# Ledger of designs, part 8: VHH binders against Integrator complex subunit 15 (IntS15)

Target 1, 373 residues: Integrator complex subunit 15 (IntS15), of Drosophila melanogaster (Fruit fly) (q9vpf9)
Amino acid sequence: MSMSIDSNKLLLRKGDMKLDNYPTCAVEALTRLETLIASRNKQNMVMQIISEFIFLERTPKDGDVRKSQALPISQMNLFQEFQLIIALIEYFSRPGRDATRNAIFLSLFGSHLTPQRSKLLSRLISTAVSGSVAPLLSSAGTWMQQVGCKTPLSLEVAQNIVSDFISYSRKTPEQLKQLPMVGPHFAANFMVAVADLYLNEQRSPTLNPPPDALLDTITEWMMENPTLCQASQQPLVLPAGAIAMPFTTPLAGLLRWVVLAPLVSNRSAYSNLHLSLLRALQQLVSSGESTALPSQDLMQIVKSLQSYCARLAESKTDPQADAAYQKCMERFAQAVQIALSSNCITNQIQLLCLLESLPPHKLMKIVIEAHKK

## First folded at step 1 (VHH)

Design d04 (framework vhh_3k1k_2)
Fold by ESMFold2-Fast, scan of step 1:
Structure d04 (fold): chain B 373 residues (1-373), chain A 121 residues (1-121)
Amino acid sequence: as target 1 above (373 residues)
Amino acid sequence: QVQLVESGGALVQPGGSLRLSCAASGRTFSSYAMRWYRQAPGKEREWVAGISYSGGSTSYEDSVKGRFTISRDDARNTVYLQMNSLKPEDTAVYYCAAELWFGELSTYDYWGQGTQVTVSS
């Protein structure tokens, strides 16, 4: 459009000088974006042009109308990427309104990012974790909730944190130990994302356990910060008129880890995580939260157990496999009992019917009978 | 970018039912909230129904509440609009939209070509 052409002229006005002025011009563009957000106008086109300017993105042009619809390509070199990361850290560390800061972050890093912008986002968040940059992590947490914690983009960010801080560590890194205190909202949403990556048959036919250091990190977080799972402790701050996406509790995904873990692992950390999840569920009941645990997620755990039992029935009797199943069911029954007693599960009857289809377990039978109507 | 294709529009009698489908092609379908809009001849485009990317939240315009149901099937990258107890005033072209869900601050809107629904005796 004419606005897009004018923006491109500013980037190309003096090609030889754009590197000398960058990232100053990007910081000025962020200030303009802040002004537009504060005005509460539907300026989608203008905001998109400003964000493309900040990331030095340009649409390929070759005279073909169909090729003009191609995704923008970043023209940033590695030095400019580094300068932009530093500028963004400084910008988000400025005293200002949290709601506006969060809206700016969402404007810069919304869904359908270019591969280059996605990689910069991951590097920016890792740098913020390393430096304990609380304001930026707060905005990142809000962003992750708004775009969805289980989206490909959010999972990529989570995998990058695992790669940068966990994959080669023998113990929980110090930067990650502090994360629930520095950026609790980001820590909670990170747990939702990372829980989806492991011990999940919807992602892999084999139940791949998380890395030891990741399990230990999350277990410590949950034991020391049980309120990480409470929406009331993670308020979402957005500008007036913006529609807030609901908080997604990490309890469902972590419960799947704890329930399915005996099938693939003997690590004691899962027992500690289980106890911390039971405490978190009890605290949600006490806080009056009505939708603590989605029934669909619990039904997915049931289906994974059904698949395991079907495979066990087709093989020779294995005492270790039977013992593992009993442990899975005991942990599941304890969590389901707390969730059902608080009436925080919708479609309760459907869940109970699915649970009845599993091989008998003493505690689970008691739980089902207590809530059958 | 998301490509949206609506289908299921037809001529139906008052009191009838119809199900509209919106098939999305795109790598990040599950990251978008999905909405249905409609536009009658000579009128502004009107929001009808919305569903969050998790499927956990749905919302409806007052005139369709209790008659229309929005749902999604992420395995098929499809959003549905079940329309019951149709009225002549429901006659419109129905559009599917994929949006980042933070209101007027959304930086993108992706629309389909639309599907015609006519309610007439």
Scores: ipSAE 0.000, ipTM 0.145, lowest interface PAE 19.5, mean pLDDT 77

Design d05 (framework vhh_3k1k_2)
Fold by ESMFold2-Fast, scan of step 1:
Structure d05 (fold): chain B 373 residues (1-373), chain A 122 residues (1-122)
Amino acid sequence: as target 1 above (373 residues)
Amino acid sequence: QVQLVESGGALVQPGGSLRLSCAASGFTFSNYWMRWYRQAPGKEREWVAGISGSGDSTSYEDSVKGRFTISRDDARNTVYLQMNSLKPEDTAVYYCAKPYSSGYYLDTLDYWGQGTQVTVSS
């Protein structure tokens, strides 16, 4: 069944963009998008409505920027940005179908965000965390999975949450304590992103540990919610034409944290996090998951340990006498043993060869020998 | 990049007091042990004092215990060494150090500052 669609009745007029009508034009546009979003041949109209009536964007003049490099420029003042955030919080707080909500969120904040929309997205998500806006956080979690949890866009969202809730806190903020219950999918994907920002030589020449409050927050989350890593495996409800990104879990990134932590920190929270990660890995095994730890992520941990051992050699220190290296290998061996026993590691043979290239550790040697057969 | 800048070194009379400061940047200061070492003319560097990232644990070389106090101000990313009842034997260049690892016995892998000269006059 098809009805004739009058495109002139579906578009907002230029008069609706007047300052006196904001944010009313944005609210009306969101309502009209519910009708248009399901239509494959109306995606250009959806994008135009979003740009013109929600974000108040215009294309730059040809004389200012070459047309091939032209990005929409937002005309919103600070008050209008605040009004839009309130309107979006209200809209995504309403009872509704997940498919429509996710489709609209993905259309608003796509994979190719302007700097202005990226800033508004971060402020929107921080407001939703503070207000425990579960439906919006659910859509944000889906957005992070769709764009990729380790991409610059997702990392910027993660850094803004750290800035807003962690950077000036002496203890775990109350707003974040509820996040695994309010938005488990978002919390899991936030952990994937934030784990990649710290204790990772691929992102920084030095191993930078996370802020104490962040470490404590994630440790508490994992201790209180043993199945939280499984929340990253939720099925996606995506708009027509969107390509689903593969599922990922925070296990590999957080394992890198606890394995490399002895090199830079004496915080007891890493021991608690390590135990919670072993429990989470065992839970994934028990639920029938076959590949929880990608070999590439584990190989990065091996490379970081090789770099550390090279420094020890330069300083004429025996790695087997180094307490930090011993602790790293003890934690790593325990996780590898669980994963190998449950077939949770991809490309097992290559990983075992790399592990054997590290200076010998008693427990790790036992693990390697047990799984070579 | 890790940077450590020591200050406060001076010429002091025996029995005097001096406070050394170490301004740190390029890492998450509150998560690391911080240490003070000294090197007297013609001698190897010796460890003087250490403080944990939380500030809850401190440790001192026996010859300075009861006279020196290590402290930290995480809001200012600064480590302090308060030196009381100074002796001529305390004459040395004093170095602030950040360990590469959490193990405070791996001094050979530490990141060092430029040092600050303390001279206790005869």
Scores: ipSAE 0.000, ipTM 0.106, lowest interface PAE 24.2, mean pLDDT 78

Design d06 (framework vhh_3k1k_2)
Fold by ESMFold2-Fast, scan of step 1:
Structure d06 (fold): chain B 373 residues (1-373), chain A 123 residues (1-123)
Amino acid sequence: as target 1 above (373 residues)
Amino acid sequence: QVQLVESGGALVQPGGSLRLSCAASGFTFSYYDMRWYRQAPGKEREWVAGITWSGGSTSYEDSVKGRFTISRDDARNTVYLQMNSLKPEDTAVYYCATSGYRDYLGPDYFQHWGQGTQVTVSS
């Protein structure tokens, strides 16, 4: 017997849908996926329809498990890529169930993207930001959560937005000023991703500060939208193989920014961001959210400070006398106090031991002593 | 401009070993996942191996798993593919790939592939 994918291909062609009439075949495929996406037993059909009729991909091998691991190569030209972006914007702008849109978005872009799909995704999201396409941004935010907000996929999206809207601007573009209102979940997850790109020794041996316009944009977002860090949505219907991810926040990444910023910058925006983060953290931990500041993220800040202190020791400079280090520790101690007082920290003993390994700081010593048993 | 330069391809006998290198420039190498692809004559490019931006995770096509090892050296902006127990079916031009630098005011909006490096496994 014929495979179900053969029947679906026949339906698309027989219904006056021709593969040579792009993007009509992609639009028809998207409509067909609305009925298929809820069925777990049809996920192979969903993926094959997406590959063949939406992205025009040729598969290097057939019918085995390696087919899902091998990345197909798209045959789309630049005009067809543009047509697809328009078609997707129109599709995701239609009234309908968020769960269905989110499941389709996850199926289109998944966690294992071809290079071609990755470029299309970045262009699609930047276009959606420019056009304030709220439903698409909502689905993109959910996608970032599902693939992981600090993974290369999410970082690529974040870097694309920085390049498109921030890199050559003196002021925050209007589209970005409104982003927390248009797509709060996407804005929050964008902050998770973009915070990982700067002031992070794991990405660069130097602590590269964010562009001024980016810092100012995020600072304004946090000051004007006190609950932005709590803006999270999970998909109600997931494609086969998708894992429901917990709520995540930009607090840890942005806290790293404000804690490490005194080492490279004297900009006042960091002080405003710091105060906004303390308020957001207080609100989030009061709601019982144990993911507000994971101990692993706090431990990474400790490691960054240890690296800085090691470099100071090489230069024969005393970290305890270093004004920049004192400011770092002051901000870090304030955030750690709020996190520890919430009783939501896992591995508290290990965190306290790591904090004690840092050169002494008056406030941090008080915080550590208050939470020792 | 983004540049990827593959090297290390050679003629080797079945069962032999070879190490490929990919030197990257023009973008912040440590931010990006890196992948190796190969293309045999008359065939489409296929994915061979991938390594995450952090170097913490690697993945491989089933046919090369256990024989090939991908690694990266961010200090040198280089990705490596160590190829052991080579088979005639591994004969192909090998390419490394990543997302290009996101300079949207520049002329280059496309992913960059190097010229590739030829690996021939003689029967």
Scores: ipSAE 0.000, ipTM 0.115, lowest interface PAE 20.8, mean pLDDT 76

Design d07 (framework vhh_3k1k_2)
Fold by ESMFold2-Fast, scan of step 1:
Structure d07 (fold): chain B 373 residues (1-373), chain A 123 residues (1-123)
Amino acid sequence: as target 1 above (373 residues)
Amino acid sequence: QVQLVESGGALVQPGGSLRLSCAASGFTFDDYAMRWYRQAPGKEREWVAGISSSGSYTSYEDSVKGRFTISRDDARNTVYLQMNSLKPEDTAVYYCARGYYRSLPSGYEMDVWGQGTQVTVSS
């Protein structure tokens, strides 16, 4: 308590903590940030220390004669980047307070990443997955929730995991088999991100379709660990100026993806995933918990199907004769039936009205009628 | 009748160039993303290049990036693959494919495939 912020900053520049002794200065900086991170009035100093001693970044200075850069420029070479990844793995593997590790992780990899920090973050997380580094994956999972699981940052993380462990490269799914046990929060938030990546990503025509191995991996995760589908962090005190992000779950994201999948694919792997999600949802309803599938997410599925039906109308195709639409509605009706049977869906009347606005489907009509009054 | 017909495959020397064409018929071509795939003997089918329905977005497998260019001519219902600086490892049957459905821009899977065209790069 008696040590000032100025004293901590001075200590970082003395002895072997000088910049000429990398990565020792990064390790010492991380340890000293534990004292500073709890103080909101010192966040600018925390960010400066991270930039200077951890990432070796230079920012443009007023009056600098050199060609000024708008963004911080890192002076790390590839060897120093490797040294930093090892140092971070060692640091986050230390016994300590989860809240402190999570705050430091968020400070290192905030919402507005430079290209170099983004690249390093991807390499760090992939290394943690390969090495089953549970504390680091826990902090990464918390970070994904804090920055938003459907933001470009989280989608990049998800895409890199798919690329590194699952895609056309000869990476085996075995590297991911233990992920729900080692890093459940990261696995849950990865599922939210990957579902959104393949459903809403604007560059989707330039992405490979999701490989069967990805769908099969998620299906197995859901079958073995159905509680992952409702995983979410407890409400945390938000940083000053932050707004609350919409609550989301893996079940909601994955269900939206598999319901709409017939519009882009007829692969059986989606049907297997859908079945695993229905089983998980049924277990939640049977245990008296049903908030894992919010009405807002069901309403978003309706809006997507409305958009699809508008395109069918433009081409003068009857939605009731369209095989893809019929398959979507079959999967959707099955999920809605289970969700509504819980009697815990908010705004049920509004949801039923929206469902009725879709072109009629035999099973969905039965479901709607059963829950009308 | 929905179909894709590839053409332009040939025997070329290393460092040579080829332009593959894929003629589409039986559907509204400009509503669909299009992709090129290849399959070498004893290997699984590999994605090579993709182009969005609008033509604004293109992507390439790492081994062909900078050497191959995908393009489309919606007036002629044709997608092209310009192949430059060809290497022996580019030897494969090249397939044209249509994205599964037009209504979602994300995660296109292929529902219509051509018969393929053979490209052989001589040693």
Scores: ipSAE 0.011, ipTM 0.314, lowest interface PAE 9.5, mean pLDDT 78

Design d08 (framework vhh_3k1k_2)
Fold by ESMFold2-Fast, scan of step 1:
Structure d08 (fold): chain B 373 residues (1-373), chain A 123 residues (1-123)
Amino acid sequence: as target 1 above (373 residues)
Amino acid sequence: QVQLVESGGALVQPGGSLRLSCAASGFIFSSYAMRWYRQAPGKEREWVAGISGSGGRTSYEDSVKGRFTISRDDARNTVYLQMNSLKPEDTAVYYCAADWSYDSSGLIEYDYWGQGTQVTVSS
């Protein structure tokens, strides 16, 4: 019998479930986690239950000679992984409170994410997109924000969605078109992740350029669902112990991507996406929304352009004669003009000073002068 | 002042049914998971059933699955245990518990228990 640091009041003990009866033990574990997750002092027990009964993880024996930081290894075969995906889809589809589902999702795929769990997570989310499983997509969206939309975990999820639904087989384009309605928070955070993923296409020669179909899909999402531009698509009730990560709005992330895109590409799909972002921004500004495009994100675009201009200076190229820089500044100036017209931008004076530090551009100069005293 | 009061215990014949109630006061009931435990003479207190704070999920000990149903009424601050197809081995004092702990250690600690209600299954 396995001894543990158990009280006589433990809800779930080792030996309560038969591991050979998978996925029944995983389903029972998920149910028991709901009563445990409501208490802040049960974190260690929750993680043990998840590891042993849901993912079938085993700690390597003392005789394992590789590095001391060996992670538990999942003993699931491919059929059991499929059974778990189905069980999770069923679990997250049941009536329940968002806070509980989000707590369970974060516990499954948060700080204890092994390569096996990461792969399973991506498959789970792709299955949920395909099946329009709204509650699971809601929890996945919250998870992306909790772990950070620009982290390797979120970027891997975004890359897998692009691969599964856009790059190869387009048999289910309807599911993607419906995604903003079915899972708006997931769609919003997916856009942040994919924008960051492809912002680095110039720095990562192994990453293929974004498919036109991806840019077209996002453009359609933005045109039909302007609320995706807001900082939050739904109230976030974070589980006890969850760390809220700083987030970038979808509008800010996508804007940075399209403004800087001329540095690596002149494809028309980027121009269409840019226009959809300007229309969404104008709509939000006109309705009194001031948080859709934070000044810190605008300042980050300035810093990226400063870095580009420094490289031009090294090659003795005049930024004012560089076609790529001119296009970047044209797109950026249009967005800045709309944002500043709201009179709701924080640190406006600092932003204007940073914009003035960039090599002059005709439209940007007009925008700066219009908002200076 | 946290208080739990169980009621509904009785003598029933094998195969009979009973509904136990636990009335809670002194805490925000809807925020807490609630559990039922039982203790038979000469045996350790064992967990029987649990229900999440949301009410969306329930859990049961294997010997009572399919026979017992836990539910809650947050408007009345009450948790229930519906017991069907009762067996002589279900004879025990049944206790209601709320999970009340300020400790971050990860152990289950139940500071708040009711006085219990006696269930006897015999003919």
Scores: ipSAE 0.000, ipTM 0.086, lowest interface PAE 24.4, mean pLDDT 75

Design d09 (framework vhh_3k1k_2)
Fold by ESMFold2-Fast, scan of step 1:
Structure d09 (fold): chain B 373 residues (1-373), chain A 125 residues (1-125)
Amino acid sequence: as target 1 above (373 residues)
Amino acid sequence: QVQLVESGGALVQPGGSLRLSCAASGFTFSTYYMRWYRQAPGKEREWVAGISGSGGSTSYEDSVKGRFTISRDDARNTVYLQMNSLKPEDTAVYYCAKFGEPYDYVSGLDAFDIWGQGTQVTVSS
């Protein structure tokens, strides 16, 4: 009782923060959160401590803000932001319980981020990538999975990694070569997010290809680490009769890249990535992971190809475009064959019906006929 | 035994109303923040609404504010989404979700995200 009161008194002291007292107050707050985070009835206290002592946020002085989502005002200067990043790197690098570390990370960077916290998160993760800070990258990977790998928050993190390591590089950056070994869960979730940013009609009707260095990086990762697709999945601890969680693997997004790539690019890296994806898919199928490639994602690739074919019909036949389409269908047919060969796909009848609606391709026709009955 | 099962999806005319239900089992329902998401063909899953553990706070995506209401009945382990003034653009598969919370990681509870199978809502004439 008295020990708990003394700790609260220490952490709730003073509204004026001095530069030489930071990041000490943030480190002390993080340590106190290890105790408070275990209690569901202390969640409001946890959020208040994070806001006041870690991010140095000023709460609005408006009475109408009670029980609403306030937009706090950051009091941090650039030096304090740098000090916080270093303190967080040190905190998340020390030995400890993964559960506690992940819970604190989620409390710091939840689903409702201010622009200031979002900016700090991006800087923190880029610093962790550069420094190969495995425990922090593990927590970041879990965070991406919890908030959703294709949400605006995860996409912003992915875009910042591209900006920091890829955008001005002509080859695979050295800092990223070891990422699948240091933080496999983060690397896999980064691939899920980044695959959604390029060669995707839902984002851009022009099917913009990824930067060369990004394509080369992901291709190298997949060639060296075929099991990387498995790293994005949550542990299999489901009880008998439970509904399977929708696993988000990089497989579906990267398959869309290699299938649609011939329409906009002749880069040989796509052929290497395609072969790596077929190997990864075969391994997942062989291990009994039927949810690794959802039928919805395959159906979206069909729709993208249908849209492309409709657009070509309007422009009238081009021999180059026909050759590109043939290559798209060849790669797609190979992936579909592996997925269907071990009953990996649910709602198979609807998928086969959609595939039949595409312009004829010899290999795809064989695949469809083999799985019709 | 951890499961979420949605129901209540139907074909409705524009301006109509529907109530979706999500039945939860296998976890301590009353302590969890529950969410509704939707996914239209060819689009990513979009967050729609959320409700805190004991119903103390609710939140909504801007496009559904004033039209949709999220609620929960902890005695029945059920979360509801009341949808009013439905528009054709509301056509989607609606999913119920439980996400891992910070407390779950520390208390030894399953911190996994649990999704339901979805229920189809179609708004057309």
Scores: ipSAE 0.000, ipTM 0.289, lowest interface PAE 13.4, mean pLDDT 77

Design d10 (framework vhh_3k1k_2)
Fold by ESMFold2-Fast, scan of step 1:
Structure d10 (fold): chain B 373 residues (1-373), chain A 124 residues (1-124)
Amino acid sequence: as target 1 above (373 residues)
Amino acid sequence: QVQLVESGGALVQPGGSLRLSCAASGLTFSSYAMRWYRQAPGKEREWVAGIYSSGGSTSYEDSVKGRFTISRDDARNTVYLQMNSLKPEDTAVYYCARTLSDYYGSWSYPLEYWGQGTQVTVSS
């Protein structure tokens, strides 16, 4: 039978869930959480109390330094954190329904994380990448979409993967090479997030290129798995009762990388990535997708190029900067041509006007003229 | 961090030739665009030539175009500036520089690393 909120509070307060058998008591708490989700009798307060118990959290008391913040205080030591990570990996690896697993993941980590849960989430996901734990990565991917792939929460997850697997590696780790096959939805959302971290003037005061190993990894992923840019090719199982966030593809962010790359790099990997993105975009058009392509993303690339042109006008004359700009425009014009040929672009007139405001480029002029009505 | 050391500067007659060298001790030389700058007494530092990363193209200031040639040897972590048909106005301290980006024409100036410079004097 389902428990009332009062009964569950009494069990937690009486200490019937012994901390000396941790993490077994946390696994039992996860089973109770699963039962409540399955019953469709949504008791949000009971689910919150169960999640607080799993993380060994308590409400701040009168003597606590963090009393004014009213945030739960974690009582977990480092060994218990490790034990919980292993228990969660084992739990999420068990046979079960995707929707239920995703609902449990969302209940544990939500959209508003305490610092303790945030640190544990980062360690959990890195461990799942290392161990190729497909069910957990699938839930993590769904979670990233629910909280937003470009939010601080998702960016922190992406940055921690870069730190753990890429920053200390001279070459792509084998676990990362397989990530699109093991967790395609997570890999796609990871690419959305990391694309926002690099070659983005609005995110960073300089156009910082991605680490070589990251660029090579993503280039290989896109060459082998162009469908990562296609929403319709990726299964998405949202938790029961969750609000669906728009499904985001890595296409727009990675397109910004290849368009802006000539300003900071002459590596052939960007040319390979560019061709892979054009192929992915062409496949989306050819598949008859009725989903509108994001004109706002193309407009953001125009604005980035406008900012570069403004900076160039304020700096001393640099003959190589013009050659770089011409290469940026060549890549951008090719992508715009395919996108406009889809007949699914919204605000086409506004996009064409913005493109005409950029300094002249032969191919871009041809593209603009071909699509004037 | 990257250390840049220029050499080859000398006193030459107008119409003469010199070859400048810039040796880098950094590990990622082939990934970075390299530039030559010069500074004459009482004047601001002026860009002279640039070479893109591995297999990259070259670019020159109009006043030196056709007379100067920039090249690189990535195996030796060295960039060169061959100066032909030297003029008195080429008299300056010549500096080797690496950009903050791995490509010439980045968003940002100033340059991350500068060499100590090598003096070129063209005296009539």
Scores: ipSAE 0.000, ipTM 0.122, lowest interface PAE 21.5, mean pLDDT 75

